# Ledger of designs, part 14: VH-VL binders against Protein cereblon (ohgt)

Target 1, 230 residues: Protein cereblon (ohgt), of Drosophila ananassae (Fruit fly) (b3m1f2r157to386)
Amino acid sequence: LSRVPGVDYLEHILFPGEVLPFMIDGSLFDDEMPGLDGLIFGVGFPLMQPPEDNPHKLYGVTCQVYEKGESGRQLVFYKSRALQRIVINCDDIQGPPQYIARNPTSKCFSKVKILPEYFLPEPLKCVDMGSMSRFRDIPSMRDKYRRYQLSSTPWPADACQEYAYEEIVERARKKLEIHKIDTMPRCPIQLSFWLVRNLHLTEKMMRLTFLTDSVNTRLQLIGSTLKEES
Below, E stands for the ipSAE of ESMFold2; O stands for the ipSAE of OpenDDE; V2 stands for 0.75 times the mean of E and O plus 0.25 times the DockQ between their complexes.

## First folded at step 4 (VH-VL)

Design a16 (framework fv_temelimab)
Fold by ESMFold2-Fast, scan of step 4:
Parts: sequence; C-alpha cells; structure tokens
Structure a16 (fold): chain C 230 residues (1-230), chain A 122 residues (1-122), chain B 106 residues (1-106)
Amino acid sequence: as target 1 above (230 residues)
Amino acid sequence: QVQLVQSGAEVKKPGSSVKVSCKASGYTFTDYYMHWVRQAPGQGLEWIGAINPSGGSTAYNQKFKGRATITADKSTSTAYMELSSLRSEDTAVYYCARVETLPLYGSYFDYWGQGTLVTVSS
Amino acid sequence: QIQLTQSPSSLSASVGDRVTITCSASQSISYMYWYQQKPGKAPKAWIYAASSLQSGVPSRFSGSGSGTDYTLTISSLQPEDFATYYCQQYNSYPLTFGGGTKVEIK
C-alpha cells in the first residue's frame, strides 16, 4: 500500500492519460497560495464498487499537476493528468474530505494500492497450421488468416492477442477523425486507455475496461465493441 | 444456473478406449471453451486439452496428443473426451471445466463438472 | 512448459491462524489463478487474475503477486477452509497447475 496527498471524488471515470482541470480559490488561504507544480494526488470514483462489494473501498487514479493558469485575481486554474489506476481505502482517509471539488492542497492522506498494467507483448504460439501462417503478412490474405485463427484454435484470453491488436487499431482509425488519430499512443498500455476515451464506449464497457489489469483483455473488450458496429 | 453434468464411472481394460461426456446447461454453450483436466488418486491436476464448441477447434497437451480426442455437439450442448490405448496410469477422475472465450476478468475455470472416475485394470 | 512450484506441500494450522501459500512459476506470467478442492469434490474457482475473489469466497482470502511469485493468504483460518489449494497458469499451453497445498487441522 502507498500514500498520496489529497483524496478527491469525481462522478465519472478517469483513465490514465486523461486531463483533469480544476480550480482553487486563493481566498481560502490565510497566507500566500502554495505552489502545486508536480503535485500528485488521488481521485476516487464513488460510482465504482470493488469486486468484493466493499463499501469502504473505491477505484480511482493518481493525478499529477503539470500546468497553471489564472482567470482572475483570486481564481487559479490547474491542469493535471491521470497517471495510474488505484484502489482507495475510504476508512483510512485522514483530515477534511472534499465532497464535490478537487482539493490537492488538502493535507488528507489515504492508503492506496497502485493497480498493475499487464501486457503480454510476445504472444504465446497459438498452435495452428504452419502452412496458413505464411498468409498472415500478406494484406490480401490477412483477413482470411485472422478468421482462420479465430475459428481454428481455442482462444486463450490472456495470451495470443496479436491479431486482435492490429485489427482494433485499424477499426478505430475508421471511426475517429484525423486529428485524434495523430494523438494515438504507440505504447499498448497507453493505447488501451486512449481508445476507451476516444471511442465513446457505454458506461458498462468503461467500467469493465477500467477494472481489468490485463492490457490484452482491455483491448479485447474494446475490439468486441468495435465489431458490434461493423 | 450453470451446470456441467458428466457421465458415470467406468471400468476399462488396458488397451481399450473410454469416452466421457459433459452436458452443459444454463449458459450459451458456444461462448465458452470446454477443457478437460484429470486427477489420479491422491495426486494433482493435469490438463488434457480443450475445444472451442463454436468452431470445433481443439488444443491438446502433447503428452496426450494422438490418444485424446475432444469433440462437442452444439445441438445437445455436450462435450466429449475420448482417451484411447488406456494404461493403468490413466486411472483418474476426469473433469470438464469451462473457460470464457472472450473473458472480462481473465481466463480461468469458473465452473467444473462433478468428475468421472475411470479405472483401468486387468 | 511453465512449471509451478507450490509451497508448502502441506501445513497444519489452528482456527484463527494466518496461513500463506506461495506459488512460483519457472518464467514470468501475467496472472495466477487459485482453486480450492475439498476431498471427493471437484475444484472450485477461488481467486482469479492474481487478486480477484470469486463470488462467494470469504473476504479473509486474498491473492497477490506478479511476475514469477504469487501468494494466497487466509487472514484468520476457519474450519471450512481446510482443503487443498492449487495454483494455475493460463499464459501458455500446456496449462499447468501447482502440486497443491493441503491445509490441515493442527
């Protein structure tokens, strides 16, 4: 378990890589407003329940402040970016909680568990006909080979996801505007989170993709959503 | 409710074959792989192989390849495991167990059949 | 093939004890899965994806680990927890199980 300064609540799910803007009213400080550049804080999602149905724990993300701006003499706007998925233990929150807004200047601390991101970059060999494997790299035969793989072998869910990855990226390109495609990450972990936010998934799919620790499984869930519309 | 019901115990002679059935109910049969796992008396679990009922594709543990044949009948939601050239070392409880083909929470055996005891003796 | 080494092979414990079972893989894997088996019964899914409890599993159970080393912990052993526990990998074929840890009454 790790500790982060400040625990705030957000009514929707944030995925790693997403920007979370917030503001602070300088009139709340008796002295000068402290510097927040680089501050890491926790944000919880009250609408997400752990698999154990434990009411004292909730899912969230860590966020780091990277930019400061001003709208008026007393109001200061900040931009933060979500970094890692976490589980927050609400029973251990110390100090005054924020019930509506983010307060990264809070001296509240909570015990959190950073959730891992597992990615199997080298797919385990799906036992398949060797003669058909040669068609995998031929564009005109790639679709036939992928259909063959899907139907000809048992599909281990947390292994052998190579065909789905490339297909998901191509299907996403067809749905997204060109300016968004230019921001598409190359790292599979970051790509999985980027796709969730840019493909307008249902609430159920956003929850399921957030809850999985497997990048391969997250991409597979996204792929199933893309196939529904094709 | 999900149920996997296996055929009854069998006694076989060395060199013969046995075919164990596993009838599924309470879910869409083609949305889950069906795996076969055995357990010799007082020993651990050993994976035999699996089938995708949707396409009929199979995978086998090399130790059993050539002796084990796994099949599925979509019309009856029943999977079968046939093991040929039986030896005394094949005496075990044989289990069927399902695995989601497009899993939301990782690939694992979420439901198991009750097991079928196969005894190979002369 | 990925070999899973489970330790200890058996342990004797009293009700209320903290019990820890370990499973070590011969190579790095994404997830470990755990099954509980009582005498004469089929195994039951117990912990999936290293740390997620199957529906109906008491909160005194927990799973942790990554890479090659994984653990199953029972924080306060109860009479109904006496069973054999198996770890299992789904990273490569053939699928493999640990040798099992038999949790017995002291």
Scores: ipSAE 0.000, ipTM 0.398, lowest interface PAE 21.6, mean pLDDT 75

Design a17 (framework fv_temelimab)
Fold by ESMFold2-Fast, scan of step 4:
Structure a17 (fold): chain C 230 residues (1-230), chain A 123 residues (1-123), chain B 106 residues (1-106)
Amino acid sequence: as target 1 above (230 residues)
Amino acid sequence: QVQLVQSGAEVKKPGSSVKVSCKASGYTFTDYYMHWVRQAPGQGLEWIGAINPSGGSTAYNQKFKGRATITADKSTSTAYMELSSLRSEDTAVYYCARETLPLYGSGSYFDYWGQGTLVTVSS
Amino acid sequence: QIQLTQSPSSLSASVGDRVTITCSASQSISYMYWYQQKPGKAPKAWIYAASSLQSGVPSRFSGSGSGTDYTLTISSLQPEDFATYYCQQYNSYPLTFGGGTKVEIK
């Protein structure tokens, strides 16, 4: 299969916030190397193409160069950071495409669409809590347990959402080193990506968490993984 | 001076698991991807998977479906490969290998390799 | 997955001979890499991006090819060149290697 012009392919999945270091060999250019300060370019992930998906559809991220390292005579070292999830070569997707992804070694551009991060302050599902959990596993009391959870919940919906969110954070803290915890973001959008970057997830979970546009769903998926892993 | 030093040889029983380590030195551990490759006695090279030590993201060969787990510890600059549900066919020398930084227009390859760890699976 | 077929699987040659090893991919690729492995030792990077020699590799080695067919050539075989050579693709995951070509002394 032919490659999409102006896009670099990476065999790993990069999540927003992850660093992608790279080098450029000046011998690859006939002319002077293009300036890369603040350059935004696209990186595609062939691993993300499902069998049933459009063969022209390629998932990826935008990366922005933020640091130039020491250069040899022909090798220049750069650091970039992944910013946003994108779909590359998205001719079959409605909406305004953006021509922002380009190969750092050329001025060719590719059509991309930036994928949205939907976060609505909807209550995250409250898990069983308190002494009421003892009723859940008794068949004759299951209906009573459901009625108690639904009709006599002591917490407002906002408190329930905050509690569920806080539980995910606390479970993550138990699995992470102190130096990692200090960098944990408070923004739910950034937190969802930060958790994926810092937790060792299965390939299936990495794909599911990358593909969802819902931050709430991503956090729920991560939370379910943390609950299963003791 | 770049060095990758692997843990010593191991003998395991079928059904058990093995965890091989690869300690890196002489470079910034988090700037380079680390791969795992195995070689059965008298046979060729087979790719297992890779990790980006910076973020912990991994990729695996589907042949090792759910059996291989690759991790990295930044504080010790050490990569690990754990293989579970061992069979006699898993007897091999296991190598860690560092991937070069991406060179645009020329791709990436394995510029430094560990010395290898022999894992023998026998009853 | 991309299958790499090396030929021959083994060959016997004398010091001073010209040796050519071929690697054929099941589909077109842009990146082919070669490794040298001596018995009991880890592989060493030898040729990258089809034709570029790794630092420290003698100039008697060369690589060429594009698309599906790639070759490694030794213009004048030396005693230290007796080893097994593996090709590798980095076009897509899973990464794959050729079966290897063992170069033996005659």
Scores: ipSAE 0.007, ipTM 0.463, lowest interface PAE 10.1, mean pLDDT 76

Design a18 (framework fv_temelimab; at its last look DockQ between E and O 0.02; V2 from the best seeds 0.00; counts 0 for: pae O 10.8 > 2, placed apart)
Fold by OpenDDE, look of step 5:
Structure a18 (fold): chain C 230 residues (1-230), chain A 121 residues (1-121), chain B 106 residues (1-106)
Amino acid sequence: as target 1 above (230 residues)
Amino acid sequence: QVQLVQSGAEVKKPGSSVKVSCKASGYTFTDYYMHWVRQAPGQGLEWIGAINPSGGSTAYNQKFKGRATITADKSTSTAYMELSSLRSEDTAVYYCARVETLPLYGYFDYWGQGTLVTVSS
Amino acid sequence: QIQLTQSPSSLSASVGDRVTITCSASQSISYMYWYQQKPGKAPKAWIYAASSLQSGVPSRFSGSGSGTDYTLTISSLQPEDFATYYCQQYNSYPLTFGGGTKVEIK
């Protein structure tokens, strides 16, 4: 795991899909590492409180370098993309855990658990159900169709429940209507992260959302917040 | 090379409408939001709104209270900003600028050259 | 909306001077962006994600900050650096810019 010196990402929870450009000391990565392009590293969120049940957890994201820029100095500019949420057992950390300090001076390595995410760009619309597709857009049959689709589609049920993303989107839209904002990602996963940022959710809710592995549940959590405020 | 080329300067009367175009080239048009920002003479930058060319979804600064309409034509890789009920205060240089949709980075990496819109009686 | 307050609004400096521009946000933001604008020209992306320089930006420029407070620094001002600098947030809609800081030649 690595942290970019002088870049204070740790004060914010980062989500998959975010671009994380930063300036890094070239010494952060070993010269022997095959090309910095594509290199994956971890960024931790030490300020993110772990669940009470396991205080020795460090949450973060994996990041992939996709662009390197030379500044002519010893410092190299990297653009990275957050890929996956991760959790680290602090007991598995090898080396001094100075990487979690604001100014890390040492490298740490650890086994990480990747928190699952399901990418559903078109949830409940991407599967051709043949003759059943005629019911997809019928309001009275929508739920039944969804249930059928969920039962017949080889994807995790937790990824997409019977609850309509569209309804949550609509509530979000209404909330943001005052600003005439409807520029939202279509992908539910991306949408969830986008909403967290744009709805000014509490830190607690942000944390809860981050810790939620199901995109559907994340959206529901966000949705619940919308109901309370409306 | 990424280029955003805007339409020419406009002179409009109060109460009229103006539609500024921004033609994008050198990149996949649908992969980036197109934003509109204006700058009154000698003033700072003001965000107007944005569009996702892929789906047509939009966001607006409430300040414009529905006077601004942003559209995009994927076939021509052109974004449009229409401002109605023009006022003298709307006199400004209008810029289009792109922003990556996802992954979210959130900065205007490329700008159009700007379009001066002058509202005068 | 998130308010961005730049300080100072203008400054006069000489070539070789160290210049510091600050941008304060009304609330904590994840990233701050900076733009350079010269008269009669469109703004140019200058610093992104608080501390990363846009391609082509000289190394004498640097950005720092977190939370609500961000800074753009020019270690040694050069003739081509005289311009107006703007900070910008993309944390939430509506997007907002700072009022700008005009760096003028002394």
Scores: ipSAE 0.000, ipTM 0.483, lowest interface PAE 10.8, mean pLDDT 81
Fold by ESMFold2, look of step 5:
Structure a18 (fold): chain C 230 residues (1-230), chain A 121 residues (1-121), chain B 106 residues (1-106)
Amino acid sequence: as target 1 above (230 residues)
Amino acid sequence: QVQLVQSGAEVKKPGSSVKVSCKASGYTFTDYYMHWVRQAPGQGLEWIGAINPSGGSTAYNQKFKGRATITADKSTSTAYMELSSLRSEDTAVYYCARVETLPLYGYFDYWGQGTLVTVSS
Amino acid sequence: QIQLTQSPSSLSASVGDRVTITCSASQSISYMYWYQQKPGKAPKAWIYAASSLQSGVPSRFSGSGSGTDYTLTISSLQPEDFATYYCQQYNSYPLTFGGGTKVEIK
């Protein structure tokens, strides 16, 4: 579990890559915290519905401050960027959760779990089950035979096309303005978050895509939205 | 209920100054930033600046640097905006508006009724 | 400074029409805010964080967008919706507004 200082709350979902600006009174800075440049902090989404088996979970992202905007006399804009999806056990939060805009020197800390991003870039290949078939009738081997059978089932060409990375990219290109297409990332992980931000998904779909650790599944969810809108 | 009550309309000569007040009630004055926005007749909205009433920290639109002064009096829950060296183009309705400190609620959620300032010879 | 361009600058519509107002930013911003202003009145907070409706705003209003392009949509225009709508950014100083979109009776 990682420890993240300055946990804050946000009532809407941020995805990795999004910018979170905030205004802060710079007169609150002191020798121990002279500014926020480069600070990594946590942002939780209290209105995201938690999984039934984890009612004390708070989902969120890490953010890093990357820019100090033009400032007036001590009221300062900072810009931060969401980096990684996280989950926080609310019982691990040390100190009162605080909004970074009110208390930049707060000593609110929490241990967080960084959520993984899984991607399987190649479709499953068809494997001949011929010589494995003789294990079907042996009780101790039936589970292995069924696992082999499931992993060896070829994807139909139509299903592969419908969920394929390239097909989802093509559907997205049809719906996006040309200047946005020029900024489309090549990395499937980055692309999945970029698509959520640029396709204006419903709040329900945004929650589903945020909670999904599998990039393949996330892209499938996004693809299903494109089919309904086409 | 949250209320922002501004001072009355003013008629000023070019080169003079005006000070508009905004008295807040119905909330903790020092927990919110106060902003000033103006609207010339038939025109859109233009941001002047902001203040954190708790310590007096300010930010200004550079267009008004040296002419605008925003202050707050915590004891009366009143914010002030003074604009000096007035010119005819400063004729506008001047609004105070508050901003919540939470990022997604940090827009002008309550506005004063507006103060018309007319600058003419 | 971030320039916000609203389109159209004005439109004429009838009760029951669907209208769409756009706001384009000169650089990417995270969230857009919307205000409704009727003649002789102060602006009213209408949509925050691009898509969330202020309390008391009818459900026929919706907001969407990200990056540089944002929209406000009224699904079925009502008599009380004839007003000027402004977008506003909260990314950096100076805070800026769009030029407004006046929705008029046709």
Scores: ipSAE 0.330, ipTM 0.680, lowest interface PAE 3.6, mean pLDDT 76
Fold by ESMFold2-Fast, scan of step 4:
Structure a18 (fold): chain C 230 residues (1-230), chain A 121 residues (1-121), chain B 106 residues (1-106)
Amino acid sequence: as target 1 above (230 residues)
Amino acid sequence: QVQLVQSGAEVKKPGSSVKVSCKASGYTFTDYYMHWVRQAPGQGLEWIGAINPSGGSTAYNQKFKGRATITADKSTSTAYMELSSLRSEDTAVYYCARVETLPLYGYFDYWGQGTLVTVSS
Amino acid sequence: QIQLTQSPSSLSASVGDRVTITCSASQSISYMYWYQQKPGKAPKAWIYAASSLQSGVPSRFSGSGSGTDYTLTISSLQPEDFATYYCQQYNSYPLTFGGGTKVEIK
């Protein structure tokens, strides 16, 4: 379990890559403290449904301070960027999140589980389950469909969306301003989060794209939204 | 229940200073930053600065540095904004507004009623 | 300094109309905040973090946007919605507001 200092709560989902600006009293740091430069802290989303079987946990992200504002002994403005999706153990929080975050020099930590980002860059074989699914609903053909299902390699049918990667990118380019396209990442993991941040998604789609550990699934969900709007 | 009550209107001579007060009630004074914003007649909103009442730490808009001084008195739950070397263009309604120290994004959830400062020429 | 440009500066609309106010930032920001100000009164918090309604704000109001472009929409304008609306950024010093959009009922 990784540990991060402090936890704040947002009414919105913050995705990796998003900037969270904040103002803090610099006088809370004396000359002997490291300050906030490079600080990693946790941000939770209490309005999201908690993980199943873990009602005392919250979905969230880690944020890292990357830019200091003005001088250190007055009110200073900082910028942080969300890095990784996490699950926060609420039982480790000492008092309300507001109290913990007000004491950035505190050694209070929350245990967090960093959520993985799975990406399949090249399919071993794209399994076309669609052509076989027609047999699922025909009694005389159900045996063939069941055998196909049971003998299939452990390759998700949705991983075939990797062949649609360029199509998703092309559709996104048509909907976004040119200056935004120039910042589009080439890494599929970063791209999946970048697309969520730059496209107007419904609350339901935001939750679905946040909750999946599969980059391929996240891109497919985004792609389905782009196809509806086209 | 939350209230920010400001001092009454003032008429000042060019070159003088004015000190506006903002008395807070209905919440823990030290849990919120206090900001000052002004609005000239028929114009938009302009940020002056802010204070953390707990420690007295401040931040100012560069346009007002050297002329504006923001202070707070914890014993009376009152914030003050003093503006010196007044000019006719300083004629405006001056507002105090609070910002919760958390969450780590800020918005001015409650505002004072405003204090009209008129600088005669 | 982050400059916020609101469009339009003023508009007149009939009760029941859909009204959209835009706010464009000179550089990308994370959140936009909106305030309602009626003549002779202090501003009131209206929408925070781009899309969240302040307690007591009618559901006909909504906010959206990301990056440099943000909007406030009133789905069905009512007489009590006569006011000037201001956007505001909380991303860097100095804190800045848009020039305001005055909404008048025809």
Scores: ipSAE 0.478, ipTM 0.746, lowest interface PAE 2.1, mean pLDDT 78
ESMFold2 (binder alone), look of step 5: mean pLDDT 92; pTM 0.942

Design b1 (from tA5 with heavy chain A50I; framework fv_temelimab)
Fold by ESMFold2-Fast, scan of step 4:
Structure b1 (fold): chain C 230 residues (1-230), chain A 124 residues (1-124), chain B 106 residues (1-106)
Amino acid sequence: as target 1 above (230 residues)
Amino acid sequence: QVQLVQSGAEVKKPGSSVKVSCKASGYTFTDYYMHWVRQAPGQGLEWIGIINPSGGSTAYNQKFKGRATITADKSTSTAYMELSSLRSEDTAVYYCARVETLPLYGSGSYFDYWGQGTLVTVSS
Amino acid sequence: QIQLTQSPSSLSASVGDRVTITCSASQSISYMYWYQQKPGKAPKAWIYAASSLQSGVPSRFSGSGSGTDYTLTISSLQPEDFATYYCQQYNSYPLTFGGGTKVEIK
């Protein structure tokens, strides 16, 4: 279990890749905060109920500070980016959970478990592989398909996975503004989080996509939503 | 400047429905949740529900589930709250209020701006 | 649901008095929020994240507390401060408010 400072509460869900701006009262620190630049800290989501029905578990993300700004007075603005999904045992939380403490004496700390992102070929029977595809539009998927074709893995299984993700990307393009499509990531893991951030999903679907460790399952959940809305 | 402008007062009969509007201006409509809160005459504040205008997702206070429907129109930056099967105890001022979707750390999530309120009177 | 209990429900005070109102939550919360409401008007954000004053709020106001117990204090009451103050939690749904504390002229 990794240990991070500042495991604080946020009332909505953040997915990896999202920006979390925050401010801190700089007057409370005698020294400049060199350790805050690039600081990795934890953020929990108390309004998201864990699927295990365990009230002692709290889901969240780690965030890393990447930019600092000032606002006239002693107020300092920071920009951070969510990096990894985590789960926290509420019994491991030391100190009162809150936003970054203005009083450093009351700061909250906790051990966290970084949740894995699994992206593996699924054993799938190819019933309908589709007729149209844009392999070139997803460089990471196209390269993966080529790699798998050169490996000893069966072609039908690899092709079925590739076609499913191509369809998800194509459906997403119809719902998103062109300038957002230009920021679409090549990595399937990042793509799954990017799609959640940029598509207008229900709160239930956001919760389900956040809680799965399987990138394949997350993409399929997103794809199912896109198909139903179409 | 941020403004939330609500529709005018209404008088309704028991059993009917009312639909209150809240037109937002001065900010990006999809960057803020919109909540609905009511206040009966001489009483305190009671939360009805929330909508995320970006995705259209909603959540309701269990007391209002099945009767309240919150919607949002991104093209007009307007949120709506419809309450059906009205009873005399639904007589109240209904407020819309916004909450930042991605709040600054250290500020938390709170109703930073409120609409002026819409009085709904239910009487026969 | 998280229940918020404000005390007192009402108080009468004179200009220049120190006024303290308390809000107790039925379970631990991250922060308390306070709103000021004058008769016939919508509530106004007043204190956020337990202790931060909203822009335009006079420095005679302060907020404190953590866990289950939170307090709003007015160090020297002014005529424009006579209003009803509500605490509110944003820790879990449904969102809840305290019953309000009416600050009246003595």
Scores: ipSAE 0.000, ipTM 0.424, lowest interface PAE 14.2, mean pLDDT 75

Design b10 (from tA5 with light chain Y31S; framework fv_temelimab)
Fold by ESMFold2-Fast, scan of step 4:
Structure b10 (fold): chain C 230 residues (1-230), chain A 124 residues (1-124), chain B 106 residues (1-106)
Amino acid sequence: as target 1 above (230 residues)
Amino acid sequence: QVQLVQSGAEVKKPGSSVKVSCKASGYTFTDYYMHWVRQAPGQGLEWIGAINPSGGSTAYNQKFKGRATITADKSTSTAYMELSSLRSEDTAVYYCARVETLPLYGSGSYFDYWGQGTLVTVSS
Amino acid sequence: QIQLTQSPSSLSASVGDRVTITCSASQSISSMYWYQQKPGKAPKAWIYAASSLQSGVPSRFSGSGSGTDYTLTISSLQPEDFATYYCQQYNSYPLTFGGGTKVEIK
């Protein structure tokens, strides 16, 4: 817990019966941090090298968190059957992080950072199970990881990584059809926030908000097509 | 107790097809990829391809793509490798071998158990 | 394609000798795997993850290496060790094996 920004911050982001957020700063798979195990199941966010050492850059759905009197600290993500709650304290230094559910400020969301992460969507045609094998050594995570491999191709998956992204794009398209949404934002970062606000994202859909630029571009094209047909 | 038992030797004519079976026992069939490897007389090992029995997805060595078809039957815990358009150069012992789909961290992926091999002879 | 080159292709040694065989990859890989094959039989897993011995493999065997260069060493050769040894990579498709090193009786 000493790695989290103050004791007060935890009280401001949690309510009785609410899911815990997860942090990208190295505590995501930290078995010493109580209460996080359930939140990382099924998403497959491993700790990774700096962005310049990874060919794929992914977009987060929240801005950098600031403590009163200080600049940025870290990115905090929420996963859930609903991602409508985002706790943000933007550039204005007035107090502890505030709950923002319906009207996030443009300043907050303009500070979203690109994060290097990999996902195991369901079903997945290709996956690098070798890099994810650490989940086998964590009993509480093994069953979730195992479920993702049911649709995977034999490892190594690097030869067919492209096919996994096509699966994600197709899933997003089906969800947009269900909701009869006119258009999706053109900007990848804005698309991520649009998906959070408008699609009542499930845990499966959260993977769509952390996609590479090329996949987000394809999602934008799909959204434009759906607008013409609505 | 883990066993991979392959079908018996076959003699085939050029241009025909052969289908080799590999029956698994002593473990959960869907927890391991099944690979196929061949060895021509007096030569080394050559990888043909693999299947994930759980989902049916396959991977092939480009050299055999279009001629080799790998399948699996979960109800009988049996994997199959069919090779079409046989040539004399396809005369070899064909092995099935398993690879754990979820290895322990740091152990990597490797062929921990092999079938006994099936000799396929292609002659006129 | 990752090509594996084994050296030597064959060697003759006496019981009690130290034997070292090498496997060189055409590009850097994360690990190496070794198999023992006796005439007329299927290969057996012998060393995995570059340095870990498969269950039942005698302690006189050892593996080492990283990057492109890996070795298998037998500290004191025994009669039952006469076989062909193959290295193998699982870093990229297609999976490839070395040409084999035949350890023969002297």
Scores: ipSAE 0.000, ipTM 0.437, lowest interface PAE 14.6, mean pLDDT 61

